VH-VL binders against f1miw6. Designs and how they scored, part 41

Target 1, 251 residues: f1miw6
Amino acid sequence: MPHFAKPLLRNIITRNLFNSIKKKQCLQYLQTLRTLQYDGFTTVYFGETDIPESLVTGEDFSDGYYMPTPTWCVVHAGGSQGWVPWKYRMFLRDELCIKQEDNLFFEFCDVVKKAYGKCAIVVKERRRQDATRPKEGKETEAQAHVPSVVNLTSVTCCPEVAKSYGHKLLTLPSPYNYLNPLDSAWSSLKWFIINNRKEFCLQSVDGVYSYQYILFSDLISKGIERINLSKWRTITTKVRRWENYYLGKLS
Key: E = the ipSAE of ESMFold2; O = the ipSAE of OpenDDE; V2 = 0.75 times the mean of E and O plus 0.25 times the DockQ between their complexes.

## First folded at step 18 (VH-VL; framework fv_traxivitug)

Design o4 (at its last look DockQ between E and O 0.61; V2 from the best seeds 0.00; counts 0 for: pae E 2.7 > 2)
Fold by ESMFold2, look of step 19:
Structure o4 (fold): chain C 251 residues (1-251), chain A 122 residues (1-122), chain B 107 residues (1-107)
Amino acid sequence: as target 1 above (251 residues)
Amino acid sequence: QVQLVESGGTLVQPGGSLRLSCAASGFTFSYYWMTWVRQAPGKGLEWVANIKQDGSETYYVDSVRGRFTISRDNAKNSLFLQMNSLRPEDTAVYFCARVFSDYGYESAFDIWGQGTLVTVSS
Amino acid sequence: QSVLTQPPSVSVAPGKTARITCGGDNIGDKYVHWYQQKPGQAPILVVYYDSDRPSGIPERFSGSNSGNTATLTISRVEAGDEADYYCQVWDYSGHYVFGGGTKVTVL
């Protein structure tokens, strides 16, 4: 007299479908990326990170009550070749500052074309508002998803602009953000900031600390410089091994 | 001063429940993923759980999944661990720690509390 | 399912070099972080990203990571270095994993 745990079996089937959708998105991304790499595209990761001013100054709660601090957005790109030879951008991320720079991505595509030729430009997916849900049973073939428009907070990334330079724009699926080597580069920058910010402090002749703020851009510039080609090689090699591990798990 | 202070550890019978709290101060709490790490008496460190800045993503070690719930209240700079169906092997000092990265992976824990002792015994 | 293997103890004379190993299959593909913990105290981070030091940690503390072994090296060991040391990684399954710990005794 067999006994079947029907509710447990139903949960397993439902969990497998949900996980299968996420796994297919990641598998499609990785397969597309590998195909582009095989076809001679140079992989370049384009993205942004937030740096609150409190991380740079060390000042956040002077007497134990919360004080809001401004946040800066740093935009840059890199890969196994190191940082792209392109001057990174900094924007003040304020509640009222919502301007996006469309021409910045156009300029970026020109720079990477001149530096590397055709590129696979990878941008981390930003969550989108989507009120419609696909009907269950419709599945995308083994083809990379083509975004209509991919926005960073500070930059609009248009696939047609990338295509006009011979590039391909890829979106890294949000459930798998840990496959973005640029995140490791950003973490290294933030470690540099917290470890070295005291050394970028100038003492004033009087009680006014008027020169401390001037060194913020120097601290960021030095931190980016510190992430050299050798560091980038380490980062991208580790991410590549994560990709291979995940491909084995998904296959 | 950057600090984390845990509270709520006590003696509980097997099968009981307990809620741990961690109060953060001196840094922008909502910027960081947060984690719980435990250490059984005379044993090593074991990662327990972590939580994203906005609370939308949580991860747990296999031995506590389904029994423990990590949560946070960013308005109160507080991290919590709800522990249900407690077992003797959950006996440990529980540390609250800050994940030094806003991405929650491949990271070190740079700021730790002093811990709170949870004892589960008959 | 990462498993990190550390020796249970290491003894070292003052002024000499202590080497603490952390073993795992292809651990060189992961970032390794190291913590020092003294009795009755919380751990403190001494090395991150295999070989970098946070501010305030002496240059006597260094790290390396390649192949199947990461190593924390403490040169010119002082009595104050006597502690337990743990390695830590983030594994492919999305979990953080600690080694079993190494007690460093200064003779």
Scores: ipSAE 0.534, ipTM 0.796, lowest interface PAE 2.7, mean pLDDT 81
Fold by OpenDDE, look of step 18:
Structure o4 (fold): chain C 251 residues (1-251), chain A 122 residues (1-122), chain B 107 residues (1-107)
Amino acid sequence: as target 1 above (251 residues)
Amino acid sequence: QVQLVESGGTLVQPGGSLRLSCAASGFTFSYYWMTWVRQAPGKGLEWVANIKQDGSETYYVDSVRGRFTISRDNAKNSLFLQMNSLRPEDTAVYFCARVFSDYGYESAFDIWGQGTLVTVSS
Amino acid sequence: QSVLTQPPSVSVAPGKTARITCGGDNIGDKYVHWYQQKPGQAPILVVYYDSDRPSGIPERFSGSNSGNTATLTISRVEAGDEADYYCQVWDYSGHYVFGGGTKVTVL
């Protein structure tokens, strides 16, 4: 009868080990971030968020035909200084055309260099869907594999590109995504969209037909603008306090 | 219209099992984290469980851990709560709610159902 | 588990200002959300992310969060504001926590 205890223990051990590794990664991230900050790097969070068209339109597709609505990807950056003075990008995610704009990250790096000087550019870790089960074997030293390339859905972030502009690219471990103030900003944007979309609706009557148009670009623009410097300061202050907490707890 | 409708609440004996359902309409169900919140008669709100969009992550209040299982069927726009080993203390109105935003952390519950009453009594 | 403490009741005269507090250790480092619940009804979100309001919620409802106390302020209280109010936080471990609730009575 002793055989059934093994899988549960293995799962607990695996979870604990996973948690331990992730904690270590978080600590390394935070230590590196603090070091860079002390070295005069400006912290900038660069990322993207998905906005389904249904979020914008509020259309109820409840009649059983779940038609996947187009999804928009918004790419931008921000930090303690507010939004980066870089024009955010919007991409339509088509199942077929995730065109990674390789040049976008170059443009971004140049803009932040001009605006802030040397930057610590923080991006979220992309969950490799295909992270196969760690093969049991080699305790390879969890060298903080600075991924050679962090691919956002729409943008390729290359550490070497960042470095060429005098920046450092950092990857935030996925379990600690709440330490990215940009996610709070995106959440705020999405709240704005849901709550204000009606104000950006135009009605047009053409004969017998009534059309409703949503000014999507204006809606997004206003939503982004709504996240002013004061809001960014609040968001980044909360994140900083949590960073300090984890630095103390994990050290 | 955005709506959540709970069902399955009934009288059950202690130690019994019950499955609650929540039907979502009017929004892209698969885009959101979902949650169960309960309220005992004359008491406050208690968070019960959360589930990620793809079901890969679930979280539970300690009092229900190992007894309750939250699950979802995105194809059917449905959220479920399997409740096993029910106790009198589990007597409550159970609300299904949508977690905003899609990140699932630091978020509010912006859409609520009307709730379904679960009574655990001998 | 982070405990959120609310006063059990607040009484306020019509036209006056009600303040409902939510106490918690370092609650100012968290985002606080507020819900209104009337008898026999589902909760309604009235304030999110400390101070933001959903569409349809009157400007009379405002929130603040600093230090160890979050506050929901209801200015120019109306009879229709009589309800239970709950604060909520995410505990950074995947769990959500509600306060004990505050019954607001309009005198």
Scores: ipSAE 0.758, ipTM 0.884, lowest interface PAE 0.8, mean pLDDT 89
ESMFold2, look of step 18: ipSAE 0.395; ipTM 0.726
ESMFold2 (binder alone), look of step 18: mean pLDDT 94; pTM 0.957
ESMFold2 (binder alone), look of step 19: mean pLDDT 93; pTM 0.956
OpenDDE, look of step 19: ipSAE 0.660; ipTM 0.859

Design o5 (at its last look DockQ between E and O 0.74; V2 from the best seeds 0.61)
Fold by OpenDDE, look of step 18:
Structure o5 (fold): chain C 251 residues (1-251), chain A 122 residues (1-122), chain B 107 residues (1-107)
Amino acid sequence: as target 1 above (251 residues)
Amino acid sequence: QVQLVESGGTLVQPGGSLRLSCAASGFTFSYYWMTWVRQAPGKGLEWVANIKQDGSEKYYVDSVRGRFTISRDNAKNSLFLQMNSLRPEDTAVYFCARVFSDYGYESAFDIWGQGTLVTVSS
Amino acid sequence: QSVLTQPPSVSVAPGKTARITCGGDNIGDKYVHWYQQKPGQAPILVVYYDSDRPSGIPERFSGSNSGNTATLTISRVEAGDEADYYCQVWDYSSHYVFGGGTKVTVL
């Protein structure tokens, strides 16, 4: 009968260990971020969000045919200074169109250099789906594996590229995504889309048929613009307070 | 129309089990975190549990931890709450709600069902 | 666990302004959401992210959050605003916490 306690304990230990590792990663991230900030780096958060067309259209596909609606990816950056003065990009997530624009990150790095000087560029850690099983073996020192490359869905973020422009690329650990103010901005954008999509609808009548067109680009643009500097300051201030909390708690 | 419809609420004895269901319609169910919130008769709202889009993350209020299990079937646009070892204190209207946005943190609950009554009594 | 404190009741005359407070330690560092609930009905989101309003919610509803107090303000109160109001936050432990609720009575 004693054998059943082992898997639960192992799971608890694994969870605790995982949590411990993630906490350490968070602390390291925060310490590094603060150091860079003290060293005069401007913090910018670079990322993407997915916008399904169904979010925009409000179409109920409930009739059992889950037709995957096309998903748009919006790439942008922001921070305490608001949106980066860089033109956001929109990509359709089509199996055919995942052209990783290798040049997009270069362009971005150049723009932020011109605008802010040296930057701490923060990106989200992409959960490698496959990193399920911690291989049991080597206590390799949690050297902050600055991932050699952080692949966004549409953009490859390379630390070496960032470095070439005088920037530092930081990865935010996945359990602490709420420390990314960009997610709050994306949430605000998505809320705007849901609540205002009707205002961006054009009706056209062609004979007996009535068509509704959504001005998607305008909707996104207006949604992004709505997140003004004041809102960014509020968002980043809240994140900073959380960062301070974790620095105090995890140190 | 965006809608959540709860079902499965009934009278159950202490120590009993019950499974609640929530049927979602009018939106891409798989895109959102989902939540259960309960309200005891004449009392305030209490958050019960959250579940991530893919079900990989689940969070519970401490009072139900180890007894309740939140789950979802995205193919059926359905959210579930398996309740075991029910107590009189679990008597409440249980609401299914959508968490806005897809990130699942710091978010409001923007769509609510009408709730289903669970009564735990001897 | 974050405890959110609301007054149990607020009475207001028609046309006047109601203020519902939600107290919590460093609540100003969190986003606060507000819900309206009428008897026998599901809650309705009336304010989100401290001060933003969903579509369809009148401009009479506004929110603020600073320090240790979040406030829902209902200007030009109408009889239809009589309801229970709940504040909500997300905490660091991936939990949501509601306030105790405030009954607003329109006199």
Scores: ipSAE 0.503, ipTM 0.813, lowest interface PAE 1.3, mean pLDDT 87
Fold by ESMFold2, look of step 18:
Structure o5 (fold): chain C 251 residues (1-251), chain A 122 residues (1-122), chain B 107 residues (1-107)
Amino acid sequence: as target 1 above (251 residues)
Amino acid sequence: QVQLVESGGTLVQPGGSLRLSCAASGFTFSYYWMTWVRQAPGKGLEWVANIKQDGSEKYYVDSVRGRFTISRDNAKNSLFLQMNSLRPEDTAVYFCARVFSDYGYESAFDIWGQGTLVTVSS
Amino acid sequence: QSVLTQPPSVSVAPGKTARITCGGDNIGDKYVHWYQQKPGQAPILVVYYDSDRPSGIPERFSGSNSGNTATLTISRVEAGDEADYYCQVWDYSSHYVFGGGTKVTVL
C-alpha cells in the first residue's frame, strides 16, 4: 500500500502518524515536567512576544504602499511566583538582522538560580513558519544524538548553559502552546497597551491624544507591572488544571 | 478607522459553492489571527473557523470540516471563506472578526464586521 | 466538547442589577469573554478574560468566573443595555464555543 497507495490515502496515513507523535511528545513533556517539579525544580516559563508599532499608535496602514512596520520584541519570564526578578529585554526588529546574545541566556540562568535555585526552564517549540525571519547568531553544528540549541528569534537558549547552573531546559510541543502561561501574560500586556496608550502620550494638541509621542518604555513597564502575582497565580493555576487533564487523558 | 467589511453572501442552491470575502483596514492585518463566526436567522452565534497570521494553521468547527476552507491574502488585507457542498443549515449571517491575541486560542474577538447573508435554499 | 448554558432571557427594571450566567463544567479553568449584540448589529466585546473591560465599556459592566459558573453583571441597568448577551470560551479540542445567548429585557 505505501509504495502504490493513492496520494489521498498516503496523506491520511501521514497525518494520523503526525498527530500521534505530537500527542506522545505532549505526554512526555508533561511527565518530565512533573518529575522535575517533584524533584524540587521551580518551573519558569521563558519566552518572547512581538509588539508592533500599530498596536501602540493605532495608526491606519491602509493608505498605500505596504512596508513592514517597526516591531519590538519583549523577552521575559515568569511562573507561579510572578515575573522573574530579571530585567526584561526589548529588541527592535527591522530590516537588519537582530543579533542573538548568547550571554543573555547565561545571565538569565544565573539570575533564576539565585532567585529560585534549580529551575525547569520551559520554552515553546518553535514551529517552522514562526521562525521565518533570518537572524545572526552562533551557529550550532548539526550532530546526531547531541542536544541542539533552542532558539527564540531574539535569544539563544543553550541546554548546556542551563545544565551548568543545575537547571533543565524543556521544550513545550507546538500544538499545545496554550499550556504556556506566558501567552496569557503577553495577551494581558497587549490589552493593557491598547486600553491605556493614551495615558502615556507626551504631546497634547487641542486635548486630543497624539500617538507620535507615546512613552513606549513606560507603557510596557507599567503593563508588565499590572500583571501582578495574583494574576500570575490565576494564569498558572488554570494551566496546571489543564496539564492534569491531559496527563489523565493522554496516559 | 478600524474596519472589517464582508461581501459575497447570496442565495445559493444546496450542494453549491460560494466564496466570502472580508476586507480589513485601519490595522496591521498580518499581525492578527482572523476568524469567521456565523448566526442563523433567529439563532445564536457559532464559531466557524480561524486562521493564523501567515495562513499556516487553520481550524474549523466539525460541521464544516472538509467543506469550508479559510484563507487570507496579507498583501491585500483580505480574509476569505470558500464554502463548498452547501447545505440548508449553512444559512446564516457570516461575520469576520479579529482575534485580539496573536495566538488564536483563549482569545476574544474584539473587532467585527457587519456580516454578509448566505441563504442556501432550493 | 464544552457546552455553555445561558438562561434564554432575563428581565430587569431600570436602575437594578442584571446577572447573566454562563454554566459549564469547570468553566472557571477557562477564560470567558462576553459580547453584547443589539438587533441588526454585530456583536460588541464587553468583557474579556473573565473580568476585564475593553476601553469604552462602562464600569457598570463587570464579570466573574469561578467553579462551574461565569457571570456577567450589569449594574444600574439602562434602556440601552437591552440586547442579547453571549458568553464565549476556547475549548481545548480547538473550538471556540458560544453560549446560546441571553436576551436582556429592560422593563
Scores: ipSAE 0.623, ipTM 0.831, lowest interface PAE 2.0, mean pLDDT 82
ESMFold2 (binder alone), look of step 18: mean pLDDT 92; pTM 0.947

## First folded at step 19 (VH-VL; framework fv_traxivitug)

Design d1 (at its last look DockQ between E and O 0.33; V2 from the best seeds 0.00; counts 0 for: pae E 2.2 > 2)
Fold by OpenDDE, look of step 19:
Structure d1 (fold): chain C 251 residues (1-251), chain A 122 residues (1-122), chain B 107 residues (1-107)
Amino acid sequence: as target 1 above (251 residues)
Amino acid sequence: QVQLVESGGTLVQPGGSLRLSCAASGFTFSYYWMTWVRQAPGKGLEWVANIKQDGSEKYYVDSVRGRFTISRDNAKNSLFLQMNSLRPEDTAVYFCARVFSDYGYESAFDIWGQGTLVTVSS
Amino acid sequence: QSVLTQPPSVSVAPGKTARITCGGDNIGDKYVHWYQQKPGQAPILVVYYDSDRPSGIPERFSGSNSGNTATLTISRVEAGDEADYYCQVWDYSGHYVFGGGTKVTVL
């Protein structure tokens, strides 16, 4: 009688296996990163963050009408040298058919090459939306296929493109996103946006109507500028220490 | 105005159960991680639990693990704490708080409720 | 769980500077946040990410974090600064940890 391992045990085993795989991926990431750093690659983190308009406007949708507010995607890069000397991009996610600006990553690679030379470009692992397609059971050996393409939500990052500019593209495993200094930078940016939005409001009175406008671009720009080199050094120093911790722990 | 309002705190006997609620207003509730923090009478702050935006991740302090369950209803802008097998040491003011970063790590709690008192006594 | 150690009390004269320390192993590798709590009130965030200040918090409040010690500094202390102060970190395992709290008394 095949002992049907209780579904609870299957879930625990799956979770443990998943954790083990992710730990190995983290170790590999960290080892590769250190090797590249030793080889003279400048580490740059390339990423995006979502900023819902409701975050900025403070609109209270408490009345049960969840009107999806437009969401802005901000794309930028940074590292120990501060923000990459590249103009950040802003996209509306909802309206714009994410025209994968196929050229954005090319532009970025060119800019960092000019600024820093050869770079280790770190991006976050895309959460595979579990496409529920029941892919049939071929147990193909999970060769750690370096994904040939890492898609950000709005930007396609191709390892081959990076390579053509002399760069290396690295993917940070999702459970270790706190090893990406951009997340701390984005958190700081978002905090700034929420707390300083009033300073970027314009009021216009047209006859009977009063309009309030938020200068969103200026707000974002000022928020980005606030993350100066000193702050970046602090963020990257903390990340480096945690990288070292995990290198020691996972080895 | 951004606000959190806790409710449900009452007197309960040891071994009893209680459900706390927190009503959020003035912000997009679904965008944020949420947390419970408690404070025993005359004592310091103790983190209890946090929950991700979609409820897919939940974390607990060890002392409440297996007894407490954090949950949320984004449609109702509500956070909950189901407390089972209550002990005298669970007596505290329970605060609902917002985690200011959507990433849910290394973050501070920027908005707090006024708290609700839970008393566990025979 | 990482233990954060705070002095139980700090006394300061009006107009002077109060320093509240938060000790922890390699706390400088973490972000430290600080809260003020007055009796019968909810905590208020006064410093976040080691040294940043929320809107509405006076410039008299500043933070630093290095090595094994984070410090909240309150310059030109006022009677209204009398409160309990708590440091807080994330422990990189999904948990948050508070210090034991420091009662600041203005003499």
Scores: ipSAE 0.651, ipTM 0.854, lowest interface PAE 1.2, mean pLDDT 88
Fold by ESMFold2, look of step 19:
Structure d1 (fold): chain C 251 residues (1-251), chain A 122 residues (1-122), chain B 107 residues (1-107)
Amino acid sequence: as target 1 above (251 residues)
Amino acid sequence: QVQLVESGGTLVQPGGSLRLSCAASGFTFSYYWMTWVRQAPGKGLEWVANIKQDGSEKYYVDSVRGRFTISRDNAKNSLFLQMNSLRPEDTAVYFCARVFSDYGYESAFDIWGQGTLVTVSS
Amino acid sequence: QSVLTQPPSVSVAPGKTARITCGGDNIGDKYVHWYQQKPGQAPILVVYYDSDRPSGIPERFSGSNSGNTATLTISRVEAGDEADYYCQVWDYSGHYVFGGGTKVTVL
């Protein structure tokens, strides 16, 4: 780290309305993460992303003032070892409201235990924490329904389930979301989608809905494959350098 | 198909106010962070402001903080920049752009409007 | 805060290679994006995430980023590549930052 470089936290404080609770949460998170890594825990970032159908089709099929566009939710995990060897899950968001998967996190914990042993499972701060922040820029043409692009945790991540497999569940504080390498992986996937969707969408225009889903799943599978171990190592290396900087500076 | 169209650029006096609009079409507007970037005549690009999908987070370059307000109306697929206390150095072409990511960091701007000229002169 | 330093101009003969640098302290720890802007036009993204290309950008455009220097490389330069080129990062302080721009002249 350059000694003359200004602290990133000081700049964040001057530009954002920062509070000492979030700073303490970040320090606690980093100290816990490093202790777990020293104790032999493999770090795994678990999360989800929303993909609107317009990203896949290239068209926005909603009308001009409501956004009821169908949105797909993808759930996966990865880290410096690449994507976890676990079949990611993909849900159409509206269908998820009708169905519940109670054992998904159990299955995930079992798979990563078998693959890596004990893990530090990192998830972003829950949406409930985000809902308590002031909504300073929200003007009202209030939507009459749950927005289709709002990020949700579709899976309940229970600390007791993680503990029962010898894992530790950690929450990444929301002002420090750029310390989540999974977000960079999601962005790379979405770039792959927009750059390659023609090969998968033109055939689906005439197909039945189930065929469209299958072609979309193939596009997602190819996009995930494109984010190989080398890409993951680059992402996690950049994140780890900033983690070390913050940990040294804050402690 | 995918399009961003800015409007509202005009000649204004120093100390005056102006509101820029950006109309989006051909993509799910509410899915993306949006940004304003400006370019003074004969000069380079300067990022101005950034706004989260739901409008709950807004970020500004230091030179405009307190004078400019970015906002959006997702029901109308519209992005706005309210500019107050305008200065001659705010003279620029103002572009709206799409932030290609569902998060507002480390991202590129993949879709740009053609820009609207704001001139601040007496 | 990051400061991104670009040379103000680069001249290159047709068919040759242009290299446009973007200097910044530890820029290799950031993702660098590159834009092409022709006179009177909006910028166009040509490279993102250091080295990847959007659909429709020729493979002649490539990027690299390590240490204190990111580089946009345009091989087999054509007259149509004459433009201003900007690098851009997100500073972990929360700002997006552009380089000062490089005018590429094809002669």
Scores: ipSAE 0.585, ipTM 0.818, lowest interface PAE 2.2, mean pLDDT 80
ESMFold2 (binder alone), look of step 19: mean pLDDT 93; pTM 0.956

